# Ledger of designs, part 4: VH-VL binders against Poly(ADP-ribose) glycohydrolase 2 (parg-2)

Target 1, 213 residues: Poly(ADP-ribose) glycohydrolase 2 (parg-2), of Caenorhabditis elegans (q9n5l4r222to434)
Amino acid sequence: ENWKLRETNLLPDVQVFDKMSIEETALCTQIDFANKRLGGGVLKGGAVQEEIRFMMCPEMMVAILLNDVTQDLEAISIVGAYVFSSYTGYSNTLKWAKITPKHSAQNNNSFRDQFGRLQTETVAIDAVRNAGTPLECLLNQLTTEKLTREVRKAAIGFLSAGDGFSKIPVVSGWWGCGAFRGNKPLKFLIQVIACGISDRPLQFCTFGDTELA
Key: E = the ipSAE of ESMFold2; O = the ipSAE of OpenDDE; V2 = 0.75 times the mean of E and O plus 0.25 times the DockQ between their complexes.

## First folded at step 1 (VH-VL)

Design b07 (framework fv_flanvotumab)
Fold by ESMFold2-Fast, scan of step 1:
Structure b07 (fold): chain C 213 residues (1-213), chain A 122 residues (1-122), chain B 108 residues (1-108)
Amino acid sequence: as target 1 above (213 residues)
Amino acid sequence: QVQLVQSGSELKKPGASVKISCKASGYTFTSYAMNWVRQAPGQGLESMGWINTNTGKPTYAQGFTGRFVFSMDTSVSTAYLQISSLKAEDTAIYYCARTDFWSGYYEYFDYWGQGTLVTVSS
Amino acid sequence: EIVLTQSPATLSLSPGERATLSCRASQSISSYLAWYQQKPGQAPRLLIYDASNRATGIPARFSGSGSGTDFTLTISSLEPEDFAVYYCQQHSNWPPLTFGQGTKLEIK
């Protein structure tokens, strides 16, 4: 068989992609790598995955006004945001690119529900922040408290809000592995465990980083 | 190891200008915002604002616009605080402190400079 | 602006005793609270971040707890070096970081 992590009582089906971005998937739950405040630094000059997504999807800005700071056992779900632009680069190298509407899932009515909403769920989950040397960052992540918090946060985020999303994959990536200095193998395993708990397959986007797969 | 080293104490007359430096070492200067914190004699800590070391753009807390200027020089990994038209009320210890830039400045201060005493008297 | 109120203003205890310091926010800040220790003539030192996480090198006797508007710093058994001023700081709103007025922990 394929070298793919299979569902047992605890383990989900896992697929790894290196050429697909989280935002390009449809009929799925897309994970938004969040700061504890929804929208992170987008209004103050941030330019990481969460901030980039909010800039591409202005409808998500309304959620900042309607939601308080994310608690340790909370996640925020947004359904059906429209993508108005694409991007390239990262942080201060970020550059806007023109939208390509003909190949976008949002232009296809078969991906919309009875109310006209795009059948994608975006779930915002914040990761534990780490500071110091790489060893200090890893040791900070390996405590029972922080491991339990991260698994619970991801599992809550991966639970769908409605029946339409309960059987479709969670699409995620290196959650908390950039500026928050999360350990990539550890964060991958946490998300695998969380998908097992939520009984959902995982589609993991590596963004060209093949260290794990 | 991470270190923030500030310039020495200053004694100035009202109306003068002062420029305090904060030299960073042991980490990538542009990966962390640099914050400025003031402490008047016998008083608590007061946040003044920060500078985005990646873009060079300063952000000032309420009450610190106008006479206060945050700047930096990436080539020497140094942040600067300039205070113009000094007043007696500016007498304080001024600290620089770093915070994780990517967190959109919603962060705590993990390393601090030793402080620079500015005394304004005639 | 989020205002942080610390209590008591001064806490007089003896070495070996348990110290409990409080910080109250004017509105919910979730877990975005840090604690700093400042000894006379020195810069502040980070003790606790995100309400309950000890900073690198901080002894296990220091612990933080709380969420929302009510936060506590606990020192389980005071050492002579612990007598200092303690500040809480919120890092969740604009300005992104405001400090409490401080609690002075002094020897009895």
Scores: ipSAE 0.000, ipTM 0.439, lowest interface PAE 17.9, mean pLDDT 69

Design b08 (framework fv_flanvotumab)
Fold by ESMFold2-Fast, scan of step 1:
Structure b08 (fold): chain C 213 residues (1-213), chain A 118 residues (1-118), chain B 108 residues (1-108)
Amino acid sequence: as target 1 above (213 residues)
Amino acid sequence: QVQLVQSGSELKKPGASVKISCKASGYTFTNYGMNWVRQAPGQGLESMGWINTYTGEPTYAQGFTGRFVFSMDTSVSTAYLQISSLKAEDTAIYYCARGYTKAYFDYWGQGTLVTVSS
Amino acid sequence: EIVLTQSPATLSLSPGERATLSCRASQSVSNYLAWYQQKPGQAPRLLIYDAFNRATGIPARFSGSGSGTDFTLTISSLEPEDFAVYYCQQRSEWPPYTFGQGTKLEIK
């Protein structure tokens, strides 16, 4: 809501990573590419990005029972979820990997706040669903209605509600570009605009596109 | 208006003790850790450690255990640094600083000069 | 412990010039590095946290960059009030969250 009072800014600080999963970054707001129902198909045997995240962070499973279907102007924030395993691959090629100290910031106490919580916020935002050919999907995304919805959804998610998280980077990837058929360049631009509105740096992970729902 | 106000300067003889206060206002005291930083005359900043204001548990940097004690009183939103058996090398300005987003220090007290001389 | 080394020890410039201050860590701190400004007789103030985020109230002329072991604080156009000592601090290691030794920015 408060994001409406901010000026648009197309010049946020942007960093791009090609080999780092968003789950490996601490002291940030990690974007969870959500289904409208939080947790997606985790309890039904799914293995897409949001479902993988919930399987890695069991504490987030409680949120599935407590939250309704996400509305267009809603985002869900979860602070301090512990990542107990890592993964490689996507969907049918998914392979779990044992967590190691070098791979997980959660093993370093310097990433914890004064209450011992990891300074990692996970924000779940759902993307608009597209159908048809790649051209039809792109044209659907370029309507004023869809563009406005996506920018607002990302901006609200990127505003972060946690104490101490408002000035740390947003770590995201190809939001809605997998099963939801989002256009990668368009989704990147939308997230840059959203980070400008929220006045936060963007750390963009391209490796995450193999894991998007 | 966030503010940290420290007690006044102290002149002590070797072997004495000193207790410095740092009173916080303008925010919820228990939502942020309180850090202590020492600066000897003409030198840089040296982290001494911090106290968890929610649990009351202090954590000391190497070299600051034993003679140095961090404490707090939530009822008056005040953190304390006590130095026992003062030595000449303890002469320094001591700062309290609020922890921001895990150990970054967004607000600082004005500093308390402790001079230890015979 | 992680040691932070700042360079140069002293930087002499004129108002209006661009200042570039360096901080190097003995091992990777990712982006968990902060910059502070200290004027004579005053407490330090936070300028930059997590390598590139400006703290509240800090003018846009201050910017930070870098990751891993090599970090830079840039002041795009020096104002008279910017002549001070600057310190970097890391928080990727367990406390004490060590500081660099400082860089003094002075009028030439």
Scores: ipSAE 0.000, ipTM 0.402, lowest interface PAE 20.6, mean pLDDT 68

Design b09 (framework fv_flanvotumab)
Fold by ESMFold2-Fast, scan of step 1:
Structure b09 (fold): chain C 213 residues (1-213), chain A 122 residues (1-122), chain B 108 residues (1-108)
Amino acid sequence: as target 1 above (213 residues)
Amino acid sequence: QVQLVQSGSELKKPGASVKISCKASGYTFTKYAMNWVRQAPGQGLESMGWINTNTGNPTYAQGFTGRFVFSMDTSVSTAYLQISSLKAEDTAIYYCARVGEYQLLYDAFDIWGQGTLVTVSS
Amino acid sequence: EIVLTQSPATLSLSPGERATLSCRASQSVSSFLAWYQQKPGQAPRLLIYDASNRATGIPARFSGSGSGTDFTLTISSLEPEDFAVYYCQQRSSWPPITFGQGTKLEIK
């Protein structure tokens, strides 16, 4: 809820990883950089982060049928998805590959709870889309309305659903910084604040961009 | 070499307890679940459940609650099966087995211990 | 609980012959079925996983097929070492794990 934003008292533990991708992690809440319509273009030939995730974990496609367009105070949680394939490249260089140990970490039977669910959560949160020059995009993000929306969206997405997840880290990256033109330092700070609100450690994947080091 | 080595055979009286060990080597113990499988004399394979080696949390199949306890010691890469209040019907070979994760091998047992025979007789 | 029923209970064949072993599931397991071989006095050995994939080191004469509820293990030309008990095992993204009752392959 909004009232939790005003009561943030402590900074979360933050770890930064420059050579690990989000989908290589396990026993965590993995953030899916989503479109308002869950799954983005996966059924129509899209091949960016969200579409790649759904192609690697086809079980998540069922969620597309069960959820409408994501509203500003909504996030979608999927627990226990199995990874069926790996990939190399990105977008127009994308090639599918047989599953590798690197991408199958979350499939480990050791990570199942007492109900047989893999204890890796995928949370889809959509970012504000910006347009124009880099300065115009930054200024759009610095309005009270947009800042509040982004912090609230991330905080709601980072909240644990129950027992066993409260100390599990949130694994994220440059949320909304690609096609949606989010400012990297600003999006990092928003996610740090959101993890503080949700009282969870943040594991941040930079994909080789150590700008904040 | 990836191996699971189990403790030796046990002969016990009804009402006694037994603790079987399964020592892993050649891989990271906490990355693979340890499963327990029972085979009574002349019978087939029966899954007893598994222990999550990353958390230490056991999951028991129906029929293996109460007297059966799965535990582990990460410092020695060893999983344990303890059976209390032994009964004649517990006479069986007990296997530990690792789940393989490569190319959809989860829940398929790729590495097995040699088995531990537990005989319960008066 | 998913019940796996293997048939026949016993199959008597000679070396060089083709063996076909059946496993039927009480409800769909998609392709999440494995096959094991167990020789007397030994632990089971994984032969096939995900219905049709041979495990490392398993000879080409072993093949698996099927999906849903009906599965088959085929040994194209029996070697003397192949006379053993064979078990199917279902696995899905959601346990529990169950085994079939076994098919004993014996020399005629």
Scores: ipSAE 0.000, ipTM 0.418, lowest interface PAE 19.4, mean pLDDT 73

Design b10 (framework fv_flanvotumab)
Fold by ESMFold2-Fast, scan of step 1:
Structure b10 (fold): chain C 213 residues (1-213), chain A 120 residues (1-120), chain B 108 residues (1-108)
Amino acid sequence: as target 1 above (213 residues)
Amino acid sequence: QVQLVQSGSELKKPGASVKISCKASGYTFTDYSMNWVRQAPGQGLESMGWINTNTGDPTYAQGFTGRFVFSMDTSVSTAYLQISSLKAEDTAIYYCARDTSYDWGLFDPWGQGTLVTVSS
Amino acid sequence: EIVLTQSPATLSLSPGERATLSCRASQSVRSYLAWYQQKPGQAPRLLIYDASNRATGIPARFSGSGSGTDFTLTISSLEPEDFAVYYCQQYNNWPPLTFGQGTKLEIK
């Protein structure tokens, strides 16, 4: 399919949350920020969002054995992953914490499908890796090639094959903005456009970045 | 100018230890993992593993557990490879190589290599 | 775990000729295969990544193709400086990352 020529409403419903984590929502498509290889740096080491997510949900690590690396037009969907722990901090400040009451929604039967799986979808999409100064990283992201790739990757990832997840909000955050050095305003705009293309609401977590919220 | 500069050649007796360095410049040291690759005389390239420069966590390929230690010092942008209880079979050129901005597990740039010779 | 087998072990050609080097993987590596050039006394140099993309600064005469288990590096018209050892490398499955055994390109 030629996604560049698709005519859609590019203004989706957008909600921005400062204090809500991606893992706390039980009826949504959760976006997992991945490297091309599923599991990213968990096996190589690192404490970026995808790696933290896999550490909190060991069930997702089994998917690495079942799936090859993602191609530019591919995304991997995982349904019903259980959150075994929570955490505070990142990288050198990462500390394990007990599951909070918000995460206990996973024990509520009203959030389960006919097979007893949680009505959550985790979609892994990999981001362009950037290097250099902030300006060099931004310029690397602004080429037609990379912009087209990122928009299409996000749009494909935000699309759901099943009607059960259609029209359910996409819950995301700063995709590729940590160790991959993505530009936060640009990555937010790309995800807004992708949600418009996929015709899905966006719930965006800023994780306390009040400057851009 | 991004570059990796390694320490000079080493000549050691069996049973000794050696520690070679790889100093990075021209980029933020913690942005990329540092990999170690060995090349025995007349042989091909063999990946030994890597160190995550953000966390300091090493990962070793199966043949390089035990006697080999990857470490780093972010204050001087330097990665280290230490080999203990040296054997004649450890004679090789040891390269450090950085993950690329293209993807992890691709190597560019490379250090110039450090020859370690183990003989009596 | 993934074994990369390169062929031929040695390729003897003259400047101006076309060189074709093969790399076969024991299991699919999709498109996550790279090619490196190593000259005597030097560190390897990245030529091709993602099977077919040239790294920055690599001349257009170098091209890569293939996917899955079968990959080819082509040099369309050999220059004197191209005579070197060439290695393929997969980065689909890690740990471990693996290299082929190398193909030596030498002057006829």
Scores: ipSAE 0.000, ipTM 0.441, lowest interface PAE 18.1, mean pLDDT 69

Design b11 (framework fv_flanvotumab)
Fold by ESMFold2-Fast, scan of step 1:
Structure b11 (fold): chain C 213 residues (1-213), chain A 122 residues (1-122), chain B 108 residues (1-108)
Amino acid sequence: as target 1 above (213 residues)
Amino acid sequence: QVQLVQSGSELKKPGASVKISCKASGYTFTSYAMNWVRQAPGQGLESMGWINTQTGNPTYAQGFTGRFVFSMDTSVSTAYLQISSLKAEDTAIYYCAREGYSGYDLYYFDYWGQGTLVTVSS
Amino acid sequence: EIVLTQSPATLSLSPGERATLSCRASQSVSSHLAWYQQKPGQAPRLLIYDASNRATGIPARFSGSGSGTDFTLTISSLEPEDFAVYYCQQRTNWPPLTFGQGTKLEIK
């Protein structure tokens, strides 16, 4: 019983990356931006980040059969998923492409354990869905209920399933800022707080949006 | 597969009321705001406002407060526009339009209803 | 309110010619400008969003450019079905969300 962790660190190590995809990292916890049903709309023609990731990593499709709607205090962890394809574009411009050399880390034996499993944790967390104008989307996010839910969701998701991942970085991006219309500065702050609570470094991928860089 | 289907044309006398429907299909109704756009005969497009389909909260553009009411029914994926105390100047084609997005603060009207002609004449 | 001014009001061209339509904003709208096509008796159709991105199903002859206050819609080689009214729309300030007054593209 070594569960007595009373440390809360409000100042996690934060690194911001302009040109790195979340999927290109190894030896880390990768955050998957999910809807409440794991896999989202992948079987219904959806093409947002979660659906794209499930199409690229068929191993994650099994989780759809084993998990129902995600509750507000739940997150789903998947270890060792392999990326079978790459993509370009988004939603209506989405194009599939062959795996390029940038995905070669998945075929490097140094990133695999004794059983051949890739040492990468993927954690799916669903974000609050917003609708309407930018102001209404922001106001929907600024209630105590929604803020508490998002911080708790991210913090639970950033907790590792085992000791091997407890001190490696959380690699994330604009969680819920695409189709779910999350406010980028607010979502960044929520993830910083969550990493502080989980006591893990944050590696944040901006994908060319240098608003915070 | 996304479609917005509006109710048929209406011919009304001044002082009457009208309720136009816009039925959505092919997507999750509460994930996208619904906008209303007016086009008077021979004129351009005029934004009337929108309804937040997650909360049911309407927002009206200037000039459309009072006689105009946006509402919705999530159980049938339908948005409604009601105009009370109709005037001759309300004669127009009324469109519903879904508010799509491509990222943070990048909103546009990606799908439109076919329009409903409302004619107000004595 | 941000006012969008489209020019020219009417543009008369023949099939095969290049069309260039302008939209000027009274204040910066960044890249938050969309273009719509409306044919007589039909609902508007989204052509371009976020200044330069073609919507799904829109032919490659349509392109958008510009940022800030000066935007252009270009049709590289007009086809008969392209003769319609074109509207620009901004989304940066709300309310009011605004459309331009339209440019009518008519056959010469």
Scores: ipSAE 0.000, ipTM 0.424, lowest interface PAE 18.6, mean pLDDT 69

Design b12 (framework fv_flanvotumab; at its last look DockQ between E and O 0.39; V2 from the best seeds 0.00; counts 0 for: pae E 14.4 > 2)
Fold by ESMFold2-Fast, scan of step 1:
Structure b12 (fold): chain C 213 residues (1-213), chain A 123 residues (1-123), chain B 108 residues (1-108)
Amino acid sequence: as target 1 above (213 residues)
Amino acid sequence: QVQLVQSGSELKKPGASVKISCKASGYTFSSYAMNWVRQAPGQGLESMGWINTNTGNPTYAQGFTGRFVFSMDTSVSTAYLQISSLKAEDTAIYYCARHLDYYDSRGYPFDYWGQGTLVTVSS
Amino acid sequence: EIVLTQSPATLSLSPGERATLSCRASQSVDNYLAWYQQKPGQAPRLLIYDASNRATGIPARFSGSGSGTDFTLTISSLEPEDFAVYYCQQRSDWPLYTFGQGTKLEIK
């Protein structure tokens, strides 16, 4: 009984999607996979998820001027950024597809608060960067220092709740698993734990990568 | 086990061409860009540029256009550096090294290197 | 392009001593700086990335610090195998990366 009660009450509601991008959701907290410096290399020709997001949402460029390098227990929240364009590809293959995505939540006034802001919160959290083989990267992540830092960083980000965002899901994906070489099962577990701490459901986007399936 | 294995040393006359190979194993070839780094005798490391192994698109540093060509063959997980119209000043050890290609690899180090290929150009 | 200047060009020390190697960038590279060790006849080996993160398998005596334009590699107590050439590399100026000219650490 105690074991079953623990399982029922400690785990967040988790939904996994294989064909939905984080940016396509509204009425949620969208996680931006960031570098320590908000915006990364967007002004220097960078084209990662964070830089692509800033190019699609020019309003977020102002945040680069207002925020210093993100510290280990910090996350940056941006509410209501408007998506001005869409893209295909990444890095050297980046191509612009449309000026404005028609399926975007910003096309529907019912997703706006009393001030006209989209009820979408974007939270930027930076991940630990790893180098070497998959095993070497995993071992680096399993140190007490790095593991604790990652859990705390995600939890702080997931606790972000502006007006009207309380009790909505966190929408995330393979945080730090691309360029930063994060271990996918470990990063998934960290985010599940963080959502449990923040008492919020997790909607996880795998982008067709079923390593946890 | 990640390995980058380069072809053997070359001795060439001025005006000849050389093609150096770098064969990758132990990882997904297309997930990492391949960089080329030159080191002349007694000198430091000089970045030549890199090739995107997912798209095949090369990027050359200033001074390494024209005579230098980066290419690859994904079917054998091998990157190539071709130098045409060889000059004495091309005498150097040429290294291949990987970095993470997708996303912006801006902060990612050159974590694995080939053993180097010595190219000697003499009359 | 971003130019990296290392100092000193040569550093002569004895085993057991502390080594401090400097790397200065011509403009800010944030924290996108790596350190490599090269022993005679060998390819370079990654030591430090993102200014202060030690690569897997690198002994704890190696540490990196700094940000922006001023960076330091420290070896707290030199071992015989540490006498080598050390290079810094900036990785902020995508798509091209540059190396410093190197510091030779030699036995006094």
Scores: ipSAE 0.000, ipTM 0.498, lowest interface PAE 13.9, mean pLDDT 71
Fold by OpenDDE, look of step 2:
Structure b12 (fold): chain C 213 residues (1-213), chain A 123 residues (1-123), chain B 108 residues (1-108)
Amino acid sequence: as target 1 above (213 residues)
Amino acid sequence: QVQLVQSGSELKKPGASVKISCKASGYTFSSYAMNWVRQAPGQGLESMGWINTNTGNPTYAQGFTGRFVFSMDTSVSTAYLQISSLKAEDTAIYYCARHLDYYDSRGYPFDYWGQGTLVTVSS
Amino acid sequence: EIVLTQSPATLSLSPGERATLSCRASQSVDNYLAWYQQKPGQAPRLLIYDASNRATGIPARFSGSGSGTDFTLTISSLEPEDFAVYYCQQRSDWPLYTFGQGTKLEIK
């Protein structure tokens, strides 16, 4: 818990993207808004960020076999997954399509490391689940316990990369702000803090919600 | 303030149909799936299934297919349960309860409930 | 199908006493377990979600614990209004969600 001992932290470089999706990036750490059980509902018809990511890169499903319930101080790193398909829509409107250049940036063979792995990392971090009205959810998120949990979770995830990933951007977005009812501004700030702790730049995908960002 | 208000008690004969309403207020109706739960007299809670309040797509639990129909009207933030060909064993209190589970297939609780609607089927 | 078994079926206690309710799953549900309270003539009320998180407005005397197959709802010191039926619910086996049969907490 060295981050608690830090006297000062610098703010990371933050770039906000309105139209770019996390999966369009390469040579970075892509954040998976994960279920505590890695992969979520990927085998049960789930169709949100995590499931889509895993279905785009089926090799990632191997990690499901190797992981049980993710602990509060745990993040899962998957390096080198290949993209096999593209998609349109989201959730109930999700449709699969042939792979497009838009989603295949990370497939560039020139990005392979000495081990033959694509130098794109997916880090799975699960968020706190909130219940109730937006205000109730926000109040829950602002408790010392939950706030600490989320900051630590993000920090651990962003620090989990090996030396080859230590300085490359973290690409993330509205982590836990969908079904889990996370507060978007708060989750943004938490991830900024985590990037500051990790000394990594943040590329934040708003998915069209740029006004809030 | 989140509220789910259900329609009043119903007395029906076997073979008849009933349609129960659940009106939601205090939140965005289409952002939460609506679940239906049955409770027979003196018995426990039974999950009947749920409806996607955005798309209108219903999901029925085992034992609740065929005669049970979930529907919704977003314009009035109301979910409906229709039971056709009523039987005596359909006598129960029916609850609506909001839920978010249809998005990511993760276990999520029913955080708000309607007051329940008693349906009595008697000849 | 995951079956939840609650025990005991009936628990008779007095105000001020500690209540311990059990919910066992036929297979692991991780922490996807919720507890509900139902008073006579009322709809169920969410008490605990994700095994150990208190819902909004739930008194601190209510606590949930457990993971996998064994779960416990504890009421540290019973209040008169706590006498009701309690249900556990699993949300692990999507989309098949099931309730326990309930535990009736009655006043001695």
Scores: ipSAE 0.058, ipTM 0.694, lowest interface PAE 3.2, mean pLDDT 90
Fold by ESMFold2, look of step 2:
Structure b12 (fold): chain C 213 residues (1-213), chain A 123 residues (1-123), chain B 108 residues (1-108)
Amino acid sequence: as target 1 above (213 residues)
Amino acid sequence: QVQLVQSGSELKKPGASVKISCKASGYTFSSYAMNWVRQAPGQGLESMGWINTNTGNPTYAQGFTGRFVFSMDTSVSTAYLQISSLKAEDTAIYYCARHLDYYDSRGYPFDYWGQGTLVTVSS
Amino acid sequence: EIVLTQSPATLSLSPGERATLSCRASQSVDNYLAWYQQKPGQAPRLLIYDASNRATGIPARFSGSGSGTDFTLTISSLEPEDFAVYYCQQRSDWPLYTFGQGTKLEIK
């Protein structure tokens, strides 16, 4: 279930997980598959990855009040949010749940830095939206401009935390592969490249998609 | 090649029921929600709601919370719309259309549509 | 419920002319607006998503613009095949996704 991929060339250390969700990890940079407006639809009743994360960690909702629409070269880093709840389901089936150990592990006080912050970072990055047939969608994503934008956004996000996070894993997944129809193999490779640029290990969550795992 | 193939037209009397099908092919059925859209004769498009193809849970738009039932059979990649207690005003073309439901389903358009199923309700 | 109001209801133009179709939302939908084309007897076809992005395979003469509440579909030089009904759709308000009432683009 928990295959590991290692490449010793010029590539970062990459691990792939098929059953783990991003919000279950600690001592890492968790990637929020963000809307251009931080928090997405959390204030409007949305129920996808970003909204779930903000619902579990209400302290992150303060960032909604403090931020505007992100630009292509911007990423938002939130460090030390406390996890107050768990959930079941997804999208239309999402339900609040009492906190469980798999989520509360992030709250371990031994993970706090010298400033009292939990050493779990959430970095919000938004993706390019795509449409069309599968082939047309892929070809559009392969344009120099879209590739460059996606690599730069991911690299900026993966570098956003201070030195306390620069060498710990980035935990990500199918960034922009949902509603935005990013090509899964391509988005995986973009994030591998970005981790190479940022000199950070990648832990990639396939969220039940075993095709790439 | 993505295809959504709907069942044929139906002629029904008021008070009857109808169940129309939308068979999907060329993609992973559970990755896309299946929407139903109504178009009465000479009228525009009206969203009826959708079904989550991963869980089978339906969501109905305002005005479609009674006689309209969405269902599916994942083993044959088919979504269904059942309309009970048919009224003359239910005469319309009913389309299925998919949208990506995986993550961040807001803002994603209906990229593939079925050919439509005409339901005619007459005395 | 977010209401989309399209104008004009009917637009009569000749091939080669520029068409401008408007869609106004009752509340902000950010850029989560799509445009569809429907020819008689056919299912709708996606033209524009996210207000301004052409769907793959859609000719460059189609363009979209706007954000928030005001959106425009422009066809720079009409072809005979472009005479159809056009619908806007918002998908910003889960679970309520709605269409505008349509604009018929007809040959003069």
Scores: ipSAE 0.000, ipTM 0.479, lowest interface PAE 14.4, mean pLDDT 74
ESMFold2 (binder alone), look of step 2: mean pLDDT 90; pTM 0.933

